# Ledger of designs, part 1: VHH binders against Gliding motility regulatory protein (frzE)

Every score and structure here is a prediction.

Target 1, 240 residues: Gliding motility regulatory protein (frzE), of Myxococcus xanthus (p18769r270to509)
Amino acid sequence: DISNEVREQLDRVESDLHMLRDDAFRFVRRNDDGINTLHGNLAKMADHVAEARLVPLSTVFDAFPRAVREMSRTQGKEVDLVIENADIGVDRSMLGDVRDALVHLLRNSVDHGVESPDTRQQLGKPLNGRIRIRVRVDGDMLHIEVEDDGRGIDPERLRQAAISKRLINAVQAAALSEREAIELIFRPGFSTRDQVSELSGRGVGMDVVKRKVETLGGSVGVSSRIGRGSTITLRLPQSL
Positions, changes and structure headers below are counted from each chain's first letter, unless a header gives other numbers; antibody chains are not in Kabat numbers.
F is the ipSAE of ESMFold2-Fast. E and O are both the ipSAE of ESMFold2, at different seeds. Each is the mean of both directions, binder to target and target to binder. V2 is 0.75 times the mean of E and O plus 0.25 times the DockQ between their complexes.
Where letters were taken out, [cut] stands.
Atom coordinates printed by the task and the answers are left out, and those that the model quotes come from them; centres of patches stay.

## First folded at step 4 (VHH)

Design v15 (from d5 with S31D Y53W; framework vhh_8fcz_2)
Fold by ESMFold2-Fast, scan of step 4:
Structure v15 (fold): chain B 240 residues (1-240), chain A 127 residues (1-127)
Amino acid sequence: as target 1 above (240 residues)
Amino acid sequence: QVQLVESGGGLVQPGGSLRLSCAASGFTFSDYEMNWVRQPPGKGLEWVSGISWTGSTTTYADSVEGRFTIIRDNDKKMVYLQMTSLKTEDTAVYYCAKDLSTYYYDTSGPSDAFDVEGQGTQVTVSS
């Protein structure tokens, strides 16, 4: 019968179309899987390239014990330096800027943070000051902390210094919290040494350290307690 | 890569003059005080002169005051030491140095420790 023959022919055509559709879907999926695999492999290659650019911070830190000894001798102070997690890596292109920033912070701790042995004895502190550099990874960012057990930062003295330098007025200074007053060290011009009455100091201020770190895509923080010391934190991308 | 390249040294007779030059690279030159330090034969480093980041303020060791002049050119990233009335005691290797000190104003004071990056330039004052 014609009716049955037409049905059988339609069934055959439907089967052939189904097979062609399945073959096309397998071809598209194989090509999509190939593209996804290629993207995955490129991402892994990028990770390998990024990893190859990382250099241990020990490359920078290995010079610091000698530098701190030299700084301490010049100031008549005894300072112990402790370095933690020196094996953590950073992008090779950042090493010079990281070294410069950390040398500034170490000098600041030795010259201004850590008290003289006589002063430490009067305060009931150990005669030797302590500086600690600690590195940790927080996601895709490095935190490099430089901590001292020295005199700390007096927010009131910073307010007075900022008023004297005409960076802020007395009303603005009085409105600052203790944390905001301590953060005055990062203001441009706060620690610039060639202003009319600033003939006794050398070098650059924390504003330069902050600017350099921000240029690398990072940030700088400070925390301090009078008589207990100060911590400066550099937050930097581990890779650029 | 901080680099400081000193030049201009040489042999000079007592009472003579020399001009030392220092070419800086690898840092923001105009943000730093620059210094000249020297190392006489068999002695440690001795600070000679300093100049503020703008060039407005200069300082000198007592031994060279009135004889030496420090100047800088921020556009060229150069610092110079003009030396006159040279004495045999001025014989040394001369280095330019940036001071890396930062400070909190409640504890401010001078620092004599210096970041000496270059090989220096030899000045010999001899008859």
Scores: ipSAE 0.000, ipTM 0.117, lowest interface PAE 11.8, mean pLDDT 77

Design w1 (from e2 with A107Y I110L; framework vhh_vobarilizumab_d1)
Fold by ESMFold2-Fast, scan of step 4:
Structure w1 (fold): chain B 240 residues (1-240), chain A 121 residues (1-121)
Amino acid sequence: as target 1 above (240 residues)
Amino acid sequence: EVQLVESGGGLVQPGGSLRLSCAASGFTFSDYAMAWYRQAPGKGRELVAGISSGGDTSYADSVKGRFTISRDNAKNTLYLQMNSLRPEDTAVYYCAREGSDYGDYWYFDLWGQGTLVTVSS
């Protein structure tokens, strides 16, 4: 009978509904897994394309030994340049900005950092100054350090210069820590270069370096000790 | 050929005057800032005077009021007029062109051979 047929029909309807729901969920899961795989493959392709656009920093650094020799002769100084990890790559689109920033930092080290041979002899230092460019990768960030063994940055001289340039008043200057005083080199309108050296009329200073690095999604730092030298650190994304 | 050639050096009495010239070739002279450097016997090179592409000038304190830097872009020539010369001005004088890889940063990328100026009684 009829009651058996009705129950069997109900059981079939329930089984069919369960199967349809399961098929729908399997279809959605299969499509989500496919989409996730596609997204993963696209991310890997993007990473591979970014890696393929990396150019060794040696393409920039190869000109620096000559540039430092020319800058040093101009200032009557003897400077040795050491470059570490020049094989590390950077995005090709950033090469010009990286080159410009590093040329400015090298020029700053020669002009302001490294003392004359006579002064270095009086201080008991090697007659030849030393500039070191060191490259390091930490995660997705590139660290480029430009270090000199020169006179260092005097926070008191920077406080007085900032007051003289009317960037800050005496009360504000006195309130700065030594670190904050050294960071005055990055303030817009601040330059420690001699006026006779600023021939292009552009007044390119450390504020321009900071702005360029920040535009690339990076940051700039400074560490210094009087008589021991200065280190400027550029932190940049290795790829854009 | 990209080069700078200095001329006008020589022996002069204290209080005398000399005009140095620097002839530039192989580049667009008017686009560059130019400078005069000097190197005294047994000393390093010092910047004496500079002139921007726009004609703005700067001088070392030791020569200010006595020396005048100027340029003639039509002749691709840099000049240094030296007046009231002193024995301590005795040096080899070098013409230099500012260098720039990207227009914002500069160093001296091109130098002349130098011209000797001797100020002696």
Scores: ipSAE 0.000, ipTM 0.139, lowest interface PAE 13.3, mean pLDDT 79

Design w2 (from e2 with D104E A107G; framework vhh_vobarilizumab_d1)
Fold by ESMFold2-Fast, scan of step 4:
Structure w2 (fold): chain B 240 residues (1-240), chain A 121 residues (1-121)
Amino acid sequence: as target 1 above (240 residues)
Amino acid sequence: EVQLVESGGGLVQPGGSLRLSCAASGFTFSDYAMAWYRQAPGKGRELVAGISSGGDTSYADSVKGRFTISRDNAKNTLYLQMNSLRPEDTAVYYCAREGSDYGEYWGFDIWGQGTLVTVSS
């Protein structure tokens, strides 16, 4: 069943994930707090008028197994999707935004996270990649985790990308810890697309996924280890 | 090879209508968010309308109520229905696919060749 080593690993992973999520939440909030507060207040008022209801996340998730299979075939990859606790409900008004964010995360995992079968075999990994969607409730908040067992996020690649986009200079980039480098994914200025337009927030990049989730009164976090995969966590109010 | 091919542009009078099409190939179209951008002469690119893989839509304030973005996943085609056209809508319109790469592709990526829309009397 559960060994002492597994228990220690779970405790370590859970502690690391909580710290990473808290740090990512604070980092995001520092930059976007004013706009997110305004949007949060307006969203709550609109929801009060509209009388939202909870619907199960399976309403969104039921399409994902086929979508992941088709993405995988296009990329020449083999991917298993596991979904846990799909019966947990969320505010109906959030379903479209949740679907868009999750589809974006699934596509990133298939296209860039999971390695080809040949590469996985050479690395000693199972031939089939694994993507896991896990839902849990903690108080009034909903946590949706999208985890893959792929190549992970390379902090050096993110440092170089930030330099090329002129968000930071080479000295600043070299000073970042590996975790801080991975968190560059959430920087408001990391995307080079039209960020001023309202459409830039439509579930297309990690910074726009972050803005969309924050508009719903939530937050986003990341945990990754190179060669072992990535976990993106969406924290959302269960009801607006 | 990912390809996006825009069509349907042309010359129209103010108040007229046009429907733009974008034919997609080289990827699973139904899995990606898609968008229309435009670039007027001497100006930068502007995001006009977006549509998620699930069909949720969003519009720039300048086109709300006049433009409608839609998709036909069976035909791998993205559309932009443009009504009540104004001279300020004159631009080259570009089809874009959602990017999914760390670094360069944080928004929409894969620009097509564009299709010119001219609104003048």
Scores: ipSAE 0.005, ipTM 0.127, lowest interface PAE 10.5, mean pLDDT 77

Design w4 (from e2 with S52Y; framework vhh_vobarilizumab_d1)
Fold by ESMFold2-Fast, scan of step 4:
Structure w4 (fold): chain B 240 residues (1-240), chain A 121 residues (1-121)
Amino acid sequence: as target 1 above (240 residues)
Amino acid sequence: EVQLVESGGGLVQPGGSLRLSCAASGFTFSDYAMAWYRQAPGKGRELVAGIYSGGDTSYADSVKGRFTISRDNAKNTLYLQMNSLRPEDTAVYYCAREGSDYGDYWAFDIWGQGTLVTVSS
């Protein structure tokens, strides 16, 4: 039961915080060393609290190979999942939001990014699609990249769709760079989610992913090459 | 100029059959998922059937087993074979091309003019 694992983890954190507090109070009670000693103790307590809050992403990623296998089986596709640097930690308070975003991105890659085996064969691609999750830390930021080798995103198609949805006019669309055109996927109102959700279940657009990541103090990026696949990058503060 | 032109609608008796066609132009038809939607008087537009570029299909529960979606990439044409038609199938049927949102592949945003199907005695 996952709730038992979470309960055990919360109990460990609560115990750590209680012990840190008690140790600090005992130290102050015994010693009267002034401001410099207090600053040292506060820094140590802050470091211990920060360490206690980080949870390995493997806690989330361990379920993904099975999930991707089931998703691909349901869609009649063959997909290989590769995960790199699963041991890197993230703030416990963000874990559920990170999981939800990644499940959404994986489902998008399986359902929409990766082509059917027949289409991949016609295109001269390996029959098995590939999804790669790569985690890296750069300073205080956590970068989670979800890459597929599927159909990619066509910037011209996105320009035309944004015009048809009246999100931008033809002059604005023509002025967008290729990168800016691809970033249209993040605009509110770009998705027709309501039509999809009646038949396909949960149809949520990339605007939802972006909004959630930005609420956490992060940002989302996209890189794509038509016929070669797409990479969605989530940038998040490692400690919130 | 992207165009989708539906044909094949008409009046048919309950239990009858119709085959709808959608002629596509102005884009590489084989690269896109396609769908059939319908809208009955007083109701919202609903997805009837979809077909991915690779041939995988999906159907609304109300038409599953009765309707068959197919495509002919050499002719740039989408088809909907409708069998065992019922009065509740009466609607304007629209051909649609897949949406522009990467994460919302079944959302369709390029629509034809529609073709009327009336199922009545």
Scores: ipSAE 0.006, ipTM 0.173, lowest interface PAE 9.4, mean pLDDT 78

Design w7 (from e2 with S100E G103S; framework vhh_vobarilizumab_d1)
Fold by ESMFold2-Fast, scan of step 4:
Structure w7 (fold): chain B 240 residues (1-240), chain A 121 residues (1-121)
Amino acid sequence: as target 1 above (240 residues)
Amino acid sequence: EVQLVESGGGLVQPGGSLRLSCAASGFTFSDYAMAWYRQAPGKGRELVAGISSGGDTSYADSVKGRFTISRDNAKNTLYLQMNSLRPEDTAVYYCAREGEDYSDYWAFDIWGQGTLVTVSS
């Protein structure tokens, strides 16, 4: 019958429409899954590309054990260097300035911080001084701490030095907290060793270290206690 | 002239106490770290205790918990309170002042004549 033939045709057309809808849905779903996979891969690639601009601080630190040995030998001192979290990365463009700052901090710890073996023995300390470089990340900031177990810094001695050098007057010096007095080491003109050479091109002082770190968008901190050592902290953006 | 004059040494029995004094003159006492050193018979000089211009202290392990270094800036005087004395504490005790160089803070370059402490039963 025509009625049965028309019904069969309508049923076939309805089935074909359902198949086309399901095929279209499957096609869209397959393409959506493909696009989602591509988006995931692109996000991972972008993360890897972003990470690729960071280089591990071990690139800088690998030279430090030898440098500290050479500095220590020149001063007649024995110093152990301990480095923590050297695998943490920093922006490639900052490596030179970070290296320069850390070399100056290591030199200060060897030259001024760590006592001679004889003095350390008399104070009941281990004969070998210890310098510790510790790296940590806090949000988008990198903290590099250079710690020594040396003689420490006397805030009153620094106040008197600053007055003697006419950097501040006695009233200003007396108003400084212990921490602020210790931070006088970063004042321009405070350096006790004015070593300029054609090779270096400039004097090397803690004011230079502070200026370099600040140019990178960072800050420098110091903490110290007499007979127990000093810690200088460089706080830097991990990425520029 | 810079002068450091020690006093307070003497003979004491084991377990006894002595207080050493060092009278300073010829410089601004409050601006300098001070120290007590000792030299036992037949031995070299040993740093016993140090005190900063701000009052922070350090001690040799051999005297920790027994000796206390202190200063009186109004009297230009350094003290060493010695408790629980032992025969091995027998020595000449010297008062010392740190040098002028800030880079060598613990280099003590001005010394007194010393005061003898004898711990004997």
Scores: ipSAE 0.005, ipTM 0.204, lowest interface PAE 9.8, mean pLDDT 79

Design x1 (from b2 with Y106W; framework vhh_ozoralizumab_d1)
Fold by ESMFold2-Fast, scan of step 4:
Structure x1 (fold): chain B 240 residues (1-240), chain A 123 residues (1-123)
Amino acid sequence: as target 1 above (240 residues)
Amino acid sequence: EVQLVESGGGLVQPGGSLRLSCAASGFTFSSYAMYWVRQAPGKGLEWVSEISGSGGDTKYPDSVKGRFTISRDNAKNTLYLQMNSLRPEDTAVYYCAKDFGSGSYWEEPFDYRGQGTLVTVSS
């Protein structure tokens, strides 16, 4: 019977197919286990190398209380600086860029973020301004937050500045969310401090901070509420 | 106390000319870039001109380029806008504005702006 012969051949093909599938699964499992082991070993080696290169952020932060005190005195302000988790380490090769970025952020908070004592009294705030540097680790990324309890950033004022500086038109500005408007501070050409910067056609300030952080494989973020202050977050690889 | 006082607005026919003035006080005028911005009825603010502190560099949007000329007299702390070949679409309140100066990202864009002067272009 031809149908019985076809059935027997079909059964044999099914059996062979199951054997091949089992062999493939064993091969994939063996290779997955090998790949997982290799990844685990590389991660351990990377951790050991990173441990050897990490320097506590206190190496950078220890100078900040004195620097903030000096900045505050020249502006006629009283500012309390609080630093959290200064013992967390970062790659030695990044210290200079991290220091430069943080000094810039601290200067902006003291000079422009934190209101004068008289203004703070009128607003019902504590007379002393507060700046907090908070460090945390999330996986292989380091988050450094610089927070002040100052005047905050007005998104509408940033929209108007961007229009004036020809970075965007009025229609584009109106389409930005509040968050996107605040993020305009990072655009090249946004921050021009004096006539020399304007004559050269180059922006300075937060765009420089963003560029430095991005060259290190990181990112920068901002959040702010009018009258309640601002937080700038630097997200960086803990090791390069 | 920074003060900016605009003057020179009025009613003019299409094709006409006006010169706006802005008297500045309370800051070192020659150290700051200055702007003219306008707001037409029911519309947002539109930048119309920019001049460097020295007066050496000027900038204009295409909408007014070739028709408007910004200038300044640093000895008199006065900013000017010469408006030629005026069109009905130029009808707006015109403001003189100080940019950030030596500020940072915390400062207000146009942290100081005057009361404005109304320009009406109609036949």
Scores: ipSAE 0.015, ipTM 0.195, lowest interface PAE 7.8, mean pLDDT 79

Design x10 (from e1 with Y105W; framework vhh_vobarilizumab_d1)
Fold by ESMFold2-Fast, scan of step 4:
Structure x10 (fold): chain B 240 residues (1-240), chain A 121 residues (1-121)
Amino acid sequence: as target 1 above (240 residues)
Amino acid sequence: EVQLVESGGGLVQPGGSLRLSCAASGFTVSSNYMAWYRQAPGKGRELVAGIYSGGSTSYADSVKGRFTISRDNAKNTLYLQMNSLRPEDTAVYYCARDYYDSSGWLEPDYWGQGTLVTVSS
């Protein structure tokens, strides 16, 4: 009865293999579930640690109303500062660079962008200049807009200034779009002329702002209309 | 070639008047911000008066109500009418064409050679 003994043994081997396969699948699944749970817990802990590093921008902005008032009085100007969404957070490690960039933008708007009261009256503008800081979040990026209602930027004057400073030639200048011409304010070497410091007593350049923001992994943008003012936008990672 | 040539400086008694002229060539005065600066003995150069391309004007507080900046587009010439002159107004006066700098602020890119105004005590 070799045939029956061989059949019984094959049935037994088949059952044992089936049980081993089931046990292996259950072990792998339990191990994968355990690893996935651990990874999930670590990710949640990392998120909590990242969130704990965020500090409200009001930490930076709370000093700005006083600073703008002092700058305005020094220049014989009246400037109103409006700040929106100051409670939005940024990585603590970035606060110093963000503060420095914004102080440059505010100083430029007060010292140069906003016209004197007499000039504003002659142009039919409200006597008081206006500076607005607005913060918004788009995904993981932070956008800080600094807007003034001052003299604005003339693209043609920037083309001429860049040519006179030997940064570009006349052919290159003529090829620039209006937006590209306005973006000349960010060119290295454009703001390093002693004449600006002599006239204003403190000349500061937008290339400094661009460098600080780029060091943080961000970018800067500008929009302007002559006689209506300028908006500088800082785009920054909310966390590093 | 851009050139700015000043004239009209001289000696004047306190309370007197002078008119400075700046003849421009190589560009159009009415298309640019034009300005008068002055440099008193031992001091830096300061903005006195400016005229925007649109015709609006600005003045330093020290000269407001006494000085008037103007231009003659047909002659391509900038003027500074100085009234009620004081000894403190004694300086070399410079005509300048200003451009917007890297941040959109005005800075001179061409200067005249200067004209001396002396207000005797």
Scores: ipSAE 0.000, ipTM 0.126, lowest interface PAE 12.5, mean pLDDT 79

Design x11 (from c4 with Y102D S108D; framework vhh_7pa5_2)
Fold by ESMFold2-Fast, scan of step 4:
Structure x11 (fold): chain B 240 residues (1-240), chain A 124 residues (1-124)
Amino acid sequence: as target 1 above (240 residues)
Amino acid sequence: QVQLVESGGGMVQPGGSLRLSCAASGFTFSSYEMSWVRRAPGKGPEWVSTISDSGGSTSYADSVKGRFTISRDNAKNTLYLQMNSLKPEDTALYYCARGPTDYYGSGDEYFDYWGQGTQVTVSS
C-alpha cells in the first residue's frame, strides 16, 4: 500500500529528527565530536528524505494492462492481469530498469508460461490465464512478484538443456536440487542466440534481467510447480 | 544420445515436389517443437518452418508459405516437410532441427540439435 510506504518513510524521518535533536544537545559539550556526529546524522536524514520522494509503481504499472492485452492477442491467448499494492514507490532513477524487467517477465508469462486455451481446457484449468503482480515492502527492500498460473518450469527439461548446451555436465546436472535446476534459467549462456535470423526473439534472456536487478543492489528468485505456474521475485532497494 | 537423420532430398525440376523426413532418436520427441532450416550455397541459414510438440500449430517463412507443409508423427518419432511447387531458389541443404528451444523465461528462439542435412536441388 502507498499509505504504509509513506508511514514507514515518516517513521524513519521522525527517528532521524530525534537523533538530530539529541546530537545537537551533546554538541554543546563536545565540540569536535558533536560536529562529526551531526554531519553523520544529517547524511542519514538526507537519505531518508530521498526515500520519502519515491515515485509510485503505479506510474509503471498503469501501462501493463494494455501491454498484456496486446501480447495475449498476438499469441492467441486470453490473460487476466491482477496488480496488488501499486501505490508502493521506488526511486525515480530505477524506474526504467524496473519497467524493462517487469515487461520482460510479463512477456515470458504470456509467451511461455500461460498455455493455449485449448490446452488449458484439456487440463481442466480456467480458459483465461492469470498473471498477478504483487508488491510488498520488507524494511528498505521491495519485493515484486510476477506470478502466472501456467505450465510451470520443468526442472528435468532445464537439466537436459544445460547439458546439451555444455553449460554443465551430466554429473553436475544430477547434483542440482529441483530449485537449483529451475534457477538455470538465470545462467549466462542458457539462452543462446539463434543463428537463424528469421526466428529472432524480441526479448532479453532471464540472465539479463538478473544482471540488471543485481546492478541495482537487488536479487532475483524463482519458484515453480510444473502444471501450476511460476513466480519470479525481484528484490530491490527502494532507493539507491 | 540425440540423433536427427534427414532423408528424401534429391534433384527435381521447377514446379516439382519432394517430401523430406527426419528420424529422431535419443529424446522424447513428442515434448519438443521441431523445425526445418535450410542453407543455400554461400548463404547463412534460413528458417523454413516450425511445428509445435503436439502438431497443433505450425508456422512458415514467407518465402515458402502456401507451398510447403510441415507435419509430424509422434508415434514414429518422425518430422516431415512436404515441398510443392519447388523453385530454383529452394535449392539448399535442408536441416532438421530441435526447437526453437525456448526454456521458460529465456526469451530466445534457438535450436539445440541439428541433423546432417539433406540436399535439395531444383534445376532443369
Scores: ipSAE 0.014, ipTM 0.221, lowest interface PAE 7.6, mean pLDDT 79

Design x5 (from e6 with G105E S106G; framework vhh_vobarilizumab_d1)
Fold by ESMFold2-Fast, scan of step 4:
Structure x5 (fold): chain B 240 residues (1-240), chain A 122 residues (1-122)
Amino acid sequence: as target 1 above (240 residues)
Amino acid sequence: EVQLVESGGGLVQPGGSLRLSCAASGRTFSDYAMAWYRQAPGKGRELVAGIDSGGSTSYADSVKGRFTISRDNAKNTLYLQMNSLRPEDTAVYYCAASEYDFWSEGDEYDYWGQGTLVTVSS
């Protein structure tokens, strides 16, 4: 018979259809795993490309201990330099401007911030001056702090200097907070820029540092206490 | 308390040279911004040259290339080397010291010497 032959054919067709369905499901799973792997690899490649744009700040900082030592010897001072988080990266395109700004800040701390050993002894301070460079990341922004334990910035003297330079009048000077008075160091025309440019062809004022940092999309801050030292903070985008 | 005493002034012929010295009493000289000022007869007191605690120098346009300011922190002494002197350089020269840091560029001076006379005449 026909009934047994029809049943055998139906069983064969049903078995073949079941295998074909299992193979199709296996193919779809393999294709989904392949898509997920591709997306993972593309994300990792994008991360690697982004990371390749960043250069560790240690490439700039590695020269600073020797530079500070030489600056200190020239001034008859002993200065300890501490650097924190040097492995944090910055966009390669910003590296030169960051280096130039930091060299300027270190020179200012050694030459004008940190007192002589004799003066430090009279004030009850450790004989060795201290400079700390600290790097921190906050979201998309990089914070580089240059701190010294030197003489600090006198806001009253800055008010008087600004009046004598005719940058502000006595009424305007009296209205400034202590912080606002300290920030007078960033005012155009407050620095020795023109005098230094005649000798070396470069400005050395904090106005120049502020403008350079602002052109990179960043900002500059200052905090200081008389006899306790000063901190200059550079806030920069980590990537452009 | 700091005292400044100038020396080295005198009579010199045009084209001659003089070196002024300013001796500071005290052991904190190296922390001061220092300057030379002068006052000619019938004129106000004017800045001639400045030097900060870090050794950065500044000069009035009238003396650039002729005068050199320097300091010796070990001797607590400020110097002004004056070359190619002119009759217009005749003045009393004053040494000045400031406890202001370089951010104020030494515009206000806390201590002044009594002055030393420089006469440039044939």
Scores: ipSAE 0.005, ipTM 0.226, lowest interface PAE 11.2, mean pLDDT 79

Design x9 (from e1 with G104Y Y105W; framework vhh_vobarilizumab_d1)
Fold by ESMFold2-Fast, scan of step 4:
Formats: sequence, structure tokens, C-alpha cells
Structure x9 (fold): chain B 240 residues (1-240), chain A 121 residues (1-121)
Amino acid sequence: as target 1 above (240 residues)
Amino acid sequence: EVQLVESGGGLVQPGGSLRLSCAASGFTVSSNYMAWYRQAPGKGRELVAGIYSGGSTSYADSVKGRFTISRDNAKNTLYLQMNSLRPEDTAVYYCARDYYDSSYWLEPDYWGQGTLVTVSS
């Protein structure tokens, strides 16, 4: 029967077309699942590559005990350096700037912050000065604190210095809180001596430290109490 | 109480030498930035030489190679060795102490009374 043969042939073609559509849907689904898995694997690989760029801060800090001993010996001072949480990592690209900033802060604490043993004895302090580097992570930010138990900073002397340098007037100076007065050390041209920094070729003051940290997307802070010491805090992104 | 007492000034011929001394009390010279300034008649005070607590030194271009700043930690005394003196070096020389370092730059918090150096033939 020609009629029956034509119907059976059409039924076969219809079934084949349905099977082809089902196979196409399965192929698209398998490809979508594969692409999603690949995207997930690439994201994990990118995270692993980013994590591989972090190096422990001990890479920078390992040289500091020797450096502080050398700085201390040249001045007849004894300084104990304590380092906390040196295992915390930072982006490899920031290591040089972090090292340079911390070396400046350590030199500043040894040279000027910490008093001589004779002066410390007269003040009733332990003969050995103390410098503490403390590292903490808070979200995406790294906090590096450099603390000394030395002379501290006098806010009133900073107010008077700023007035004499014509950076602020007497009314503005009187309106500054104690903390704001101490933060004057970060103002351009305040933290370094005129002429001496030019002649020595150093040019590195607290304003330079602030600029370097800000270039890395961070910030600097200070706290101090006269006769009890100072703490400088560097806040940096852990990764760039 | 902090005191700075200068000595060693006087009259000297051009080409001569003088050594200025600054005896310090009430603090330790080695733990502070210390400097020598000078003031010629009719001029302001100018920085001549400085010594950081770590021992590094700096000099004004006009005196570089002729003057040397140093300290004796045992005597708690700052020195300025002045060689090849010129009439232009005639000034009152002041010893100064900076309690906080150059990173926390303040004006000198203590000055000596000054010592007169006269370079004349």
C-alpha cells in the first residue's frame, strides 16, 4: 500500500526530527555546563595566581633585627625590636616601598625617638628602648604599626613650628586638636629641616612616607604621648 | 634644665683655624640632631653644619671642605673645626639642639648664647 508506506515514512521522518532536536538540546546543555565549569576553573586559577603574588612580610622584616642593632650601636643605645605577625602576606610589587617606609620609620625611632641609656635611667625607664612592629589584617587592608617607647611628640611645639613656618596662623593652630597638631608632621615641608635635607641629599621625611603609602592606595596615621613614645600606622591594600 | 655653652671664638688671621666647642647639659648630644648656625652683622641666622644622632653630617656649600662638625659623647660636647678661615666667615656662631628629629622637623628648641668669630688681617 502506497498510502500506508507514505504514512510510515512520514512517521519515521517526524521521529528522526524529534530525536535530532533532543540531541541538539542535550548538546547545548552539555556545552553550557562545560563552559560554566571552565569559567569557574579559570576564576580559581586567577585567584591562585593572585595568591601566588603575595609574599610574607617576614621577607622584609628578616633584615630589621640586624639593621636596628647596627643603628643602635653607632649611637651607644640598646634597642629591643619585637615583630608580631610577620607571616601575613602582601603583594610582591609593594615590597620595595613597604621596606623603604619601614626602614625610615625604624631609623627615625632609633635616631630620635628612643632616648640614650643615661637619659632613660634619669627618666626611670628601662635602659633598653623598645620598638614594636605589629601587623594586622582588617578586610582588604593591611595595618603595619611601628611603635616606640621613646620621647614622644609635643603637640604644642608642632603648633608653634607651623605658625613660625607660616603654614597656619595662631587662630588655626589653637583650633587644632592634639591629634591634628601631631599630624602636622605629615604636611609637606614640615617633617624635614630646610637646607640640611638638601645638603645631605636625603630628602626623606614623614611627608615622603605619606606620599608613598597614598600612591599604593593606603593612608598613614600617628598617635603619640610625650615621654611615652609614638606609634606610626601604615594602612595598605594587601593586594593591588 | 637644658643648657648649651659655646666657647673657642676669637680673632684670627685669614687662612687660620679655630675650633668651637658647645658643652651641653640636661640632655645627651648623641641622641639629638645638633647644628651650628652663624649670624653676620645685618644678616639672619644661617645653618652652617649639622650632625644627626646616627653620626651623619651635612654642611653649607660655603663651608664644605673647610669646616668639620663632630661630637665627643663622653664629654657631651659638640665641636666645629674651622679651617682656611676667610673674612666672610666673620659672624656670631650658635650651637643649637633639635629635640625631635628632621622627620618631625621643628625649629631648634634650645640655642647657645653665641660665640664671636672675627676673621681679619
Scores: ipSAE 0.015, ipTM 0.156, lowest interface PAE 8.3, mean pLDDT 79

